# VH-VL binders against NAD kinase (nadK): the designs that were tried, part 266

Target 1, 268 residues: NAD kinase (nadK), of Syntrophomonas wolfei subsp. wolfei (q0aze0)
Amino acid sequence: MKIILVNNRFKENTEKKAQEIAGQLSALNVEVIIDNGLDEPYAGTVDFIMVLGGDGTMLRAARRYGQRAIPVLGVNMGTVGFLSNIEINELAEYLPLILREEYSLEARMMLEVAVFQQQSLLTRVFCLNELLLRSNSPRMLSFALEISGQKLEPYRGDGLIVSTTTGSTAYSLSAGGPIADPQLDAFIVTPVASHIINKRPLVVSPEREISLHLLEEREAIIGIDGQIKMDFGAENRVLIKRAPHPLLMVNLKAKPFFTSIDRSLQRQ
Below, E stands for the ipSAE of ESMFold2; O stands for the ipSAE of OpenDDE; V2 stands for 0.75 times the mean of E and O plus 0.25 times the DockQ between their complexes.

## First folded at step 18 (VH-VL)

Design SS20 (from QQ3 with light chain S34N; framework fv_oberotatug; at its last look DockQ between E and O 0.86; V2 from the best seeds 0.80)
Fold by ESMFold2, look of step 18:
Structure SS20 (fold): chain C 268 residues (1-268), chain A 123 residues (1-123), chain B 107 residues (1-107)
Amino acid sequence: as target 1 above (268 residues)
Amino acid sequence: EVQLVESGGGLVKPGGSLRLSCAASGFTFSNAWMSWVRQAPGKGLEWVGRIKSKIDGGTKNYAAPVQGRFTISRDDSKNTLYLQMNSLKTEDTAVYYCTTVPKYDKFLAFDIWGQGTLVTVSS
Amino acid sequence: DVQMTQSPSSLSASVGDRVTITCRASQGISRYLNWYQQRPGKAPNLLIYKASNLESGVPSRFSGSGSGTDFTLTISTLQPEDFATYYCQQTYERPWTFGQGTKVEIK
């Protein structure tokens, strides 16, 4: 069996823990690849991904590996977020379930984001929480939103968030969007500081195709999961679809979303 | 209120076939992992096989003595687990129990058991 | 395959006695050890999971201990309803195997 351990190189205690866990796994004849963010994503065949850290580290793992249909386990190392399942001190006890593939999987919808310059594809990226379009200057944006070819009235304001249900508790929530059950597949479209009072958050079928472009020349930014930033101008458009594959999250312990929601929100 | 009820046992000749049913109630069957366990008369317990829920991949695993001869299946619309037994042998004579295997917190312990159905394989 | 060996195979005891049953795995199984009770003519029922956790509704006179290869089921004060056969089971790796059973009989 081959496992990727994902950690954050800027947190020294996660590097030490990753080495300890890699040693324990190697003693059990498990091949271990460590991904601390320094190197390119591992390209070879892998059976399992173990994320050591918080929700941010999980977001990076999802972007790097989420489309490969590999089970991903979140292991909390201090503060419980929305995306961890077990604590680091429980890992040894749960290893037999991991190694024998005796675990449950929960599918989490991801976004596929394609950014174009005119008609040429510039980049394609996947994300677990959200795409953010925002102004990169003191001036408001004027932008167009199309949903499956249906052009909405123009938006004016600081920007727009297109979120998954998993991302509904992230930036979308602070911008006024609803909390969504992560077992649902949907887009949540949340305006950021809109000057148009009729622009309420929208919940949109995951089968829809969402397109954004600026209606006038402005400096703007596309943000992905709060971790990737791209310049965005009047020559660009972005197309957002449901990604071909969900993130396959491993559940070893029951973690009820609704009864724990306030505790989980406090740890974001 | 949680219940598992096996049926379909009986007398069958070696080489024959039989299908067992396990009717479930009082829980969300479609989310459950299910197992078959058998007990030859006067003997101990022997795991036969396990099927995961469809949402967890529907994976089926069997003990070696029944591999290739027995097939576990489920019909979530009827809350029913099945065991298709082909090429039956006299050593398959046993009471067959249907069990649940919790996904969480119990490290795969078999927590809910039916009362069993007797299968007798003899000429 | 992980082999599970119970000891003793049978024992006689009186109501009120302390009863100890042991279970040994042929390799380390961490705490993936479960205990079941089967009364005569009845289906088994889960007593203990994860070596030491009592299943809901099981009387507190039952307890389990151990980790690795050696495990113990203890009945602190035997009651009339406890005369049964007890099985240990490992769920560490497939095939999930049971011990041969320990029959607890009235003396």
Scores: ipSAE 0.671, ipTM 0.860, lowest interface PAE 1.6, mean pLDDT 91
Fold by OpenDDE, look of step 18:
Structure SS20 (fold): chain C 268 residues (1-268), chain A 123 residues (1-123), chain B 107 residues (1-107)
Amino acid sequence: as target 1 above (268 residues)
Amino acid sequence: EVQLVESGGGLVKPGGSLRLSCAASGFTFSNAWMSWVRQAPGKGLEWVGRIKSKIDGGTKNYAAPVQGRFTISRDDSKNTLYLQMNSLKTEDTAVYYCTTVPKYDKFLAFDIWGQGTLVTVSS
Amino acid sequence: DVQMTQSPSSLSASVGDRVTITCRASQGISRYLNWYQQRPGKAPNLLIYKASNLESGVPSRFSGSGSGTDFTLTISTLQPEDFATYYCQQTYERPWTFGQGTKVEIK
């Protein structure tokens, strides 16, 4: 068995824990690769991915490895989030299930985000939460939204979020988007401070394609999962589709989503 | 009400074949991992094999004594688990139980059992 | 394979007695240990999972303890319906194996 441990090199506690776990796994004849984000994603074949940290680390892991159809386990290390399944102090007890491949999986839809300049592809990214288009200045943007060839009325506002159902409890929620069951596949299109009062979020079929472009010569930014940032101008287009492969999240424990979200909201 | 009902047991000669069925009701069968457990007359319990849910890959694993002779399968549309038994031996004589195997939380404990069906292999 | 050894193989007790059954694994199995009850002519029923967790619907007079290699099932006050055969099971690794059973008989 070969396992990737994903942690954050800027969080010392996760680095130390990754080394400790790597030692334990090696003693059990498990090959271990540590990915702390310093290097490019490991290109070799692996059987399992263990994410040590919080939601941010999971999002990075999903972007780096999600397209490879590898089981991914979130191990929480004292953070509040929605993407971890077990706590770090539980790992030792659940390790036999991992090593014996006695775990269940949950498929989470990811986004395929393609950014173009004219007709040329600049970048393609798979992400778990959302794509954000936002103004790079205090001024509102004017941009076009097209859904499967249907051109909507121009949007005016600070920006727009296209999120998965997994991402519905992330930035989309803060922007007034609906909370979605993560077992459901759908796009959530949430306006960010729209000029149009009562501009409603859209729930869109995962079979559809979403296209965005600016209607004026202004600078904007594209954000992906709050971790990737790139400039976006009038010459650029962004196309969003359902990723061809979902993220395979490992379920070692049952985690009731709706009671969890209810508790989380009460704490605010 | 959660229920498992085995059927298909009977008398068969050595070298013969038999297919057992397990009808599930009262829970989402398609999401459940399932196992077969057998018990020879007057003896203890013996795990036969396990099949995962389709979403979890549908992986099958067997005990060594039945490996290569028995096949576990499932039809989720019919909420039915199967055990195809080929090349039967006298030592395969037992009551066969189908069980659920929780895929998390209970560390694979068998929490639901059928009433069992008797398979007798005799010349 | 992991061998599970129960002790005793059989015991006689009276209603109201405290009954203790032990199970030993040939290697460390953490808490991957389950207890089952089988009444004569019936299918087994899960009593305890994860070494010490009481299955829903099981009377509180049943309890489990232990970790690693040594485990114990305790019936605090034996009832008439408790005369049965009890099995321990490890699910630490395949093949999942059972103890040979402990028959609790009426004295």
Scores: ipSAE 0.884, ipTM 0.950, lowest interface PAE 0.5, mean pLDDT 95
ESMFold2 (binder alone), look of step 18: mean pLDDT 93; pTM 0.947

Design SS3 (from QQ3 with light chain S30T Y92F; framework fv_oberotatug; at its last look DockQ between E and O 0.88; V2 from the best seeds 0.75)
Fold by ESMFold2, look of step 18:
Structure SS3 (fold): chain C 268 residues (1-268), chain A 123 residues (1-123), chain B 107 residues (1-107)
Amino acid sequence: as target 1 above (268 residues)
Amino acid sequence: EVQLVESGGGLVKPGGSLRLSCAASGFTFSNAWMSWVRQAPGKGLEWVGRIKSKIDGGTKNYAAPVQGRFTISRDDSKNTLYLQMNSLKTEDTAVYYCTTVPKYDKFLAFDIWGQGTLVTVSS
Amino acid sequence: DVQMTQSPSSLSASVGDRVTITCRASQGITRYLSWYQQRPGKAPNLLIYKASNLESGVPSRFSGSGSGTDFTLTISTLQPEDFATYYCQQTFERPWTFGQGTKVEIK
């Protein structure tokens, strides 16, 4: 069996813990690949991914590996967020379930984001929480939203969030979007500081295609999961679709989403 | 209330076949992992096999003595677990129980049990 | 395969007695150990999971302890309804195996 351990190289205790866990797994004849973010994602066949850290480390793992249909376990090393399942001090006790595949999987929808300059593809990325379009200057944006070729009335404001249901508790919530059950598949489209009084958040079928472009020349950015920034201008268009594969999250412990909402949101 | 009710037991000659049913109620059967356990008369408990929920891949695992002869299946629309028993042997004589296997927090302990149904394999 | 051996195979006790039953695994199973009670003519029911966690609805006179290879089930003050056969089970690795049982009889 081959496992990737994803950690955060900027937190010393996670690096030491990853090495300790890798040693324990190697003693059980498990091949371990450590991904601290410095190298390219491991391209070989892998049976399982273990994420050591909080929601941010899970978001990076999802972007790197989420389209490969590999089970991913979140192991909390600090404040419990929305994406961890077990605590680090429980890991040794849960290893028999992991190694024998005695666990449940929960599928979480991801976004496929394609950014174009005119008609040329610049980049394609996948994300778990959201795409943010926002102004990069004191001036508001004027932008167009199209849903499956249907052009909505123009938007004006600071920007727009297109999130998954998993992302509904992240930036989308702060901007006035609804909390959604992460077991649902949907886009949540949330305006950011809209100047247009009647622009409300939209919940959209995951089968739709969503596109955005600016209607005026402005300095804007695209943010991905709050961790990647790309410049976005009048020459650009972004196309957003349901990603081909969901993130496959491993559940070893029940985590009742709705009874834990307020506690989990305190971290964000 | 949560219930598991087995049926389909009876007398069968060696080499014969029998299909057991387990009707589930009071919980979301389609999310559950299910198991069969048997108990020969006057003897202890023996695990027969387990089936995962379809969303978890529907994986089936069997104890060696029944591998290739027994097949576990489920019909989530009818909330029913099945055990198809082929090429029966006298040592398969037992009360057969269906049970749930929690996928969370209990380290696979068998928490809900049916009342059992008797299978007798004798010439 | 992991073999589970219970001791004793049977015992006689009176109402009010403290009863202990042991279960030994042929290899380390950490805390992947559960205990079941089977009253005469009835189906088994879960008493304890994860070696020491009491199942909901089970009286507090039942307790479990142990880790690794050696486990105990204790009934602190035996009641009339506790005369039954008790089984341990490992779920550390398939096949998931039970002990041979311990019959607790009235003296």
Scores: ipSAE 0.707, ipTM 0.876, lowest interface PAE 1.5, mean pLDDT 91
Fold by OpenDDE, look of step 18:
Structure SS3 (fold): chain C 268 residues (1-268), chain A 123 residues (1-123), chain B 107 residues (1-107)
Amino acid sequence: as target 1 above (268 residues)
Amino acid sequence: EVQLVESGGGLVKPGGSLRLSCAASGFTFSNAWMSWVRQAPGKGLEWVGRIKSKIDGGTKNYAAPVQGRFTISRDDSKNTLYLQMNSLKTEDTAVYYCTTVPKYDKFLAFDIWGQGTLVTVSS
Amino acid sequence: DVQMTQSPSSLSASVGDRVTITCRASQGITRYLSWYQQRPGKAPNLLIYKASNLESGVPSRFSGSGSGTDFTLTISTLQPEDFATYYCQQTFERPWTFGQGTKVEIK
């Protein structure tokens, strides 16, 4: 068995824990690769990914490895979030289930985000939470939203969020989007401080495609999962689709989403 | 009400074949891992094999004594678990139980059992 | 394979007695240990999971303890319906194995 431990090199406690766990796994004849974000994603085949940390680390892991259809386990290390399944102090007890492959999987829809310069592809990214288009200045943006060829009325506001159902409890929630069942596949399109007061979030079929572009010569920013940022101008287009592969999240322990959501939200 | 009901047991000659069924109700069968356990007359319990849910890969595992002879399968549309038994031996004589195998919280303990069906292999 | 050894193989007790059954694994299985009760002519029922957790619907007179290799099932006050055969099981690794059983019979 080969396992990737994903942690955050800027969080010393996760580095130390990764080394400790790596030692334990090696003693059990498990090959371990540590990915702290310093290097490029490991290109070889692996059987399991263990994410040590919080939601941010999970999002990075999803972007780096999600397209490879590898089971991904979130191990929480004292943070508040929605993407971890077990706590770090539970890992030892659940380790036999991992090594014996006695776990369940939950498929979470990801976004495929393609950013173009005119007709040329600049970048393609798979992400678990959301794409954000926002103004790079205090001024509002004017931009066009198209859903499967249907052109909506121009949007004016600070920006727009296109989120997965997983991402519904992330920035989309702060922007007034609905909380969605993570077991549901859908796009959530949430305006950010829209000039139109009655502009409501849209719940869109995962079968549809979403396109965004600016209607004015202004500079904006594209944000992905709050971690990737790139400039976005009048000559750029962004196309958002359902990723061809979901993230396979490992379930070792029952974690009822709706029962625990109030508790989690109260902590924020 | 959660229930498992085995059927298909009977008398068969050595070398013969038999197919057992387990009808599930009262829970989401498609999400459940399932197992077969057998008990020879007057003897203890013996694990036969396990099948995962489809979403978890549908992987099958068997005990050594039945490996290569028995096949576990499932039809989620019918909420039914199967055990195909080929090349039966006299030592396969037992009551066969189907069970659920929860992954969460119970560490794979068999929490739901059927009433069992008797398989007798005799010349 | 992990071997599970129960002790005793059988015991005689009276209603009201405290009954203790032990189960030993040939290797460490942490808490991947379950206890089952099987009444004559009936299917087994889960009593205890994760070594010490009482299954829903099981009377509180049943309790489990232990970790690693040594485990114990205790019936604090034996009732008439408790005369049965009890089995321990490990699910630490495949093949999943049962103890040979302990028959609790009336004295």
Scores: ipSAE 0.697, ipTM 0.867, lowest interface PAE 0.8, mean pLDDT 94
ESMFold2 (binder alone), look of step 18: mean pLDDT 95; pTM 0.961

Design SS5 (from QQ3 with heavy chain G57A, light chain Y92F; framework fv_oberotatug; at its last look DockQ between E and O 0.87; V2 from the best seeds 0.80)
Fold by ESMFold2, look of step 18:
Order: sequence, then C-alpha cells, then structure tokens
Structure SS5 (fold): chain C 268 residues (1-268), chain A 123 residues (1-123), chain B 107 residues (1-107)
Amino acid sequence: as target 1 above (268 residues)
Amino acid sequence: EVQLVESGGGLVKPGGSLRLSCAASGFTFSNAWMSWVRQAPGKGLEWVGRIKSKIDAGTKNYAAPVQGRFTISRDDSKNTLYLQMNSLKTEDTAVYYCTTVPKYDKFLAFDIWGQGTLVTVSS
Amino acid sequence: DVQMTQSPSSLSASVGDRVTITCRASQGISRYLSWYQQRPGKAPNLLIYKASNLESGVPSRFSGSGSGTDFTLTISTLQPEDFATYYCQQTFERPWTFGQGTKVEIK
C-alpha cells in the first residue's frame, strides 16, 4: 500500500508529526510519499491521501489530487474546521480501518476553473471552496456574468464569489451568501459589495457553465481557495464548471454538519 | 423503532440452494453496511460476510467457508438484505442472523441484530 | 486468521456476585473488540464496543477493559436477567471472528 502524506512545511510541529507518522507507516510496510508543497504533486499511483493540518492544507491537497479519485482523510492538528475527520492523537488507533479500507467516502463537488486570454487557454485549476474575482485597485469593477450563455445585467462592485456548497461556509458566507449542505451539488454566486441593489446571491445548478469577464479596463485578480492568485484583465475571461470528479473524503468518525455549525464557524 | 427481520429459512438437501431475506426498518438502510452471522445448533457465532452501502461501492466480503457459494445482495428500494446460498453443505446448518455494521465510531461492532432464521441442510 | 479464546467456558454465580470473563486474541487487535450477550433462545445483542464503550441502553453494571491481546468483561453486580452466553469478537481484520462463548448460569 502507498500513501501520500500532505503537510504544511511552514509549521515546525506539523513537520515533526509528519515524520513520526511516516515512520509508523513504514514500520507497517506502507510506502509513504511526503508532499509538503515544495515539489510538484506526486504523479504515481497511490491508494490513499492523509492531510495533516487544517482546512487550508486540505484545500491544497484537493487542488493537487482531488481529480484523481483517491480517498482523502483530513487529520486535525489543532483547530477543528469543516474538512478534518479525526484528531492526530487518535490516528494510530484508526490505522487498521485505513489499511483494510474499512471506511466510508463522502463526495464533495469541486470547481473546474479555466482562465483564457482572448481565445487561448492560459491555465486550468481545480478548487474545493471558491473562485473570487476582485478588484486589484481602489476602484470598483464593472463585469459581466453569463450563466449557460444567459447574460445577466452588468455587475458593479468589489467583485464576485463563485463557490461550491463546501465553500459556502468560507468567504461566500462573509460576503452574505447562504450556508449550504455540502452533500448538495450547486454553485453559490455571491456578489462582493455590489453597488447594484438587485444583485443577490444565486444558487445555481451544477450543470451550468459560469463565465466572467471585465467590461472596462481594470486591474483585477482571480483568487482560488484564498491561496492562489492570478492577474485578470480586460483581455481575459474565466469559465467555471463542475469539475469532472468530486473530492472523495474519508469518514472514520461521524461529524454531523448541522449540529457542529456554530462550533466550527466560531473557530474560523 | 429499529428492526431487522429475517425470513426464508427452511430444510434443504445438500447441494441445494436457498435465499434468505432480511427486512429492515427504523433506520436509513441505504446508508448502512450489513452483515450475515450464523450459529450452528449448540455452537458459537461465525461471521459469514458483509456488504457495504451502495455509496461505498457495495463492496462484498465473505468468510472462506462460503466464498464462491454464497452471495450477499441488497435492494435499497425495499430496505431488504439478501443471502443467496448455493451448493449447500450439512455444515451450513445454522441460525442465520442479519446485522448492521456501523460505518463510524464503533470499530465495526455489530450493533443491530435480527431474530434469526433457521437453515437446515440434510438429506 | 485471528483466533479469540474466552475463559472460562462456563461459570455459575449468584445474584450480586462480581463476574469477570476474559478474552484473548492470537495477535494484537488494539481496541477492535466487542462483547455480545445472547440470552437463551434469543439473538445476540451488543454490550460493549471499542473494548470499553457501553452500547446505548446497556446497564452500567457491565464494563469492558483491555487493549492488544487481553480483554475483560465485568458484571459488577450480577442480576437474574444476566443469565446468558457472552461472546467477544474482534474486528481488527477479516475474517471477523468471535470467541467460543462463556455461559453464565445463575446458581
């Protein structure tokens, strides 16, 4: 059996724990690949991914590996969030379930984000929480939103969020979007500081295609999961679709979303 | 209330076939992992096999004595678990119980049991 | 395969007695051990999971302990309804195996 161990290289405590766990797994004849974010994603065949850290580390793992249909387990090392399932100090006890594949999976929708310059594809990325379009200057943006070829009235404001249901408790919530059940597949489109009163959040079928482009020359940024930033200008457009594959999250312990909402939100 | 009710047991000759049913109620059957356990008369308990929920790929696992002869299946629209038993042997004589196997928190302990149905294999 | 050995095979005790039943695994199974009670003519029911956790509705006179290879079920104050056969089960690795059972008879 071969496992990727995803950690955050910038936290000393996390690095030590990753090495300890890799040693435990190696003693059980499990091949371990450590992904601390410095190298390219591991391209070889693997059976399982362990994410050591909080929601941010899970977001990176999802972007790197979420389209590969590999089970992903979130292991909390501090503050409980929405994306971890077990605590680090109980991992050894749960290893028998992991090694024998005695676990359940939960599918979480991801976004596929394609950024174009004119007609040319510049980049394609996947994300678990959201895409953010925002101004990169004190001036507000004027931009167009199209949903499956249907052009909405122009937007004017600080920006726009296109979120998954998983991302509904992240930036989208702060911008006024609804909390959504992560078992649903949907886009949540949330304006950021809109100057136009009739621009309310939209909940949109996952079968739709969402397109954004600027209507005036302005410096803007596309943000992905709050962790990746790309310049965006009048010559660009972005197309957002449901990703081909969901993130396959491993559940070893029950973590009821609704009974834990207030506790989880207070810790963010 | 939560219930599991087995049926379909009876007398069958060696080499014969029989299908057991287990009707479930009071919980979300489609999300449950299910198991069969048997108990020969006057003897202890023996795990027969397990089927995962469909959302967990419906994975099936069997104990060695029944591998290739028994097939576990489920019909989520009817909340019913099945055990198809082929090439029956006299040592398959037992009370057959259906059980649930919790996905979470209980380390696969068998928490809900039916009343059992008797299968007798004899000439 | 992991073999589970219970001791004793049977015992007689009086109401009010403290009863202990042991279960030994042929290899380490961590805390992947459960205990079941089977009253005469009835299906088994779960008493203890994860070696020491009481199932909902089980009286607090039942307790479990152990980890690794050696496990104990204790009934602190035996009651008349506790006449039954008790089984341990490991779920560490398939096939998931049971002990041979311990019959508890009321004197």
Scores: ipSAE 0.752, ipTM 0.891, lowest interface PAE 1.3, mean pLDDT 92
Fold by OpenDDE, look of step 18:
Structure SS5 (fold): chain C 268 residues (1-268), chain A 123 residues (1-123), chain B 107 residues (1-107)
Amino acid sequence: as target 1 above (268 residues)
Amino acid sequence: EVQLVESGGGLVKPGGSLRLSCAASGFTFSNAWMSWVRQAPGKGLEWVGRIKSKIDAGTKNYAAPVQGRFTISRDDSKNTLYLQMNSLKTEDTAVYYCTTVPKYDKFLAFDIWGQGTLVTVSS
Amino acid sequence: DVQMTQSPSSLSASVGDRVTITCRASQGISRYLSWYQQRPGKAPNLLIYKASNLESGVPSRFSGSGSGTDFTLTISTLQPEDFATYYCQQTFERPWTFGQGTKVEIK
């Protein structure tokens, strides 16, 4: 068995724990690769990905490895989030299930985000939560939203979020989007401070495609999962589709979503 | 009500074949891992094999005594688990139970059992 | 394979008695240990999972303890319906194996 441990090099506790776990796994004749984000994603074949940390680390892992259809386990290390399944102190007890492949999977829809300069592809990214288009200044943006060839009325506001159902409890929630069942595949399109007061979030079929572009010569920013940022101008277009492969999240422990979200929201 | 009901048991000669069925109701069968357990007359329990859910690739594993002779399968559209038994031996004589296998929380303890169906292999 | 050894193989007890059954694994199995009850002519029922967790619907007079290699099932006050055969099972690794069983019969 070959396992990738994903942690955050800027969090010393996760680095130390990754080394400790790597040692334990090696003693069990498991090949271990540590990915702390310093290097490029490991290109070789692996059987399992263990994410040590919080939601942010999971999002990075999803972007780096999600397209490879590898089981991904979130191991929480004292953070509040929605993407971890077990706690770090539980890992030792659940390890036999992992090594014997006695775990269940949950498929989570990801986004395929393609950014173009005119007709040229600048970048293609798979992400678990959302794409954000926002103004790079205090001024509102004017931009066009198209859904499967249907051109909507121009949007005017600070920005727009296109989120997965997994991402519905992330930035989309803060922007007034609906909470979605993670077992449901859908796009959530949430306006950010729209000039039109009655502009409501849209729940869109995962079979559809979403296109965005600016209607004015202004500078904007594209954000992906709150971690990737790039400039976005009048000559750029963004196309959002359902990723061809879902993230395969490992379930070792039952985690009722709706009960958990109530608890989490009460803490805020 | 959660229920498993086995059927298909009977008398068969050595070398013969038999197919057992397990009808599930009262829960989402397609999400459940399933197992077969057998018990020879007057003897203890013996694990036969397990099948995962479709989302978990439907992976199958068998005990050594039945490996290569028995096949576990499932039809989620019919909420039915199967055990195809080929090249039957006298030592395969037993009551066969179908069980659920919790995929988390219970460390794979068999929490739901059918009433069992008797398979007798005799010349 | 992991071998599971129960003790005793059989015991006689009276209603109201405290009954203790032990199960030993040939290797460490953490808490991947379950207990089952099988009444005559019936299918087994899960009593305890993860060594010490009581299954829903099971009377509180049943309890489990242990970790690693040594495990115990206790019936605090034996009831008439408790006369049955009890099995331990490990699910630490395949093949999943059962103990040979302990028959609790009326004294």
Scores: ipSAE 0.808, ipTM 0.909, lowest interface PAE 0.7, mean pLDDT 94
ESMFold2 (binder alone), look of step 18: mean pLDDT 95; pTM 0.962

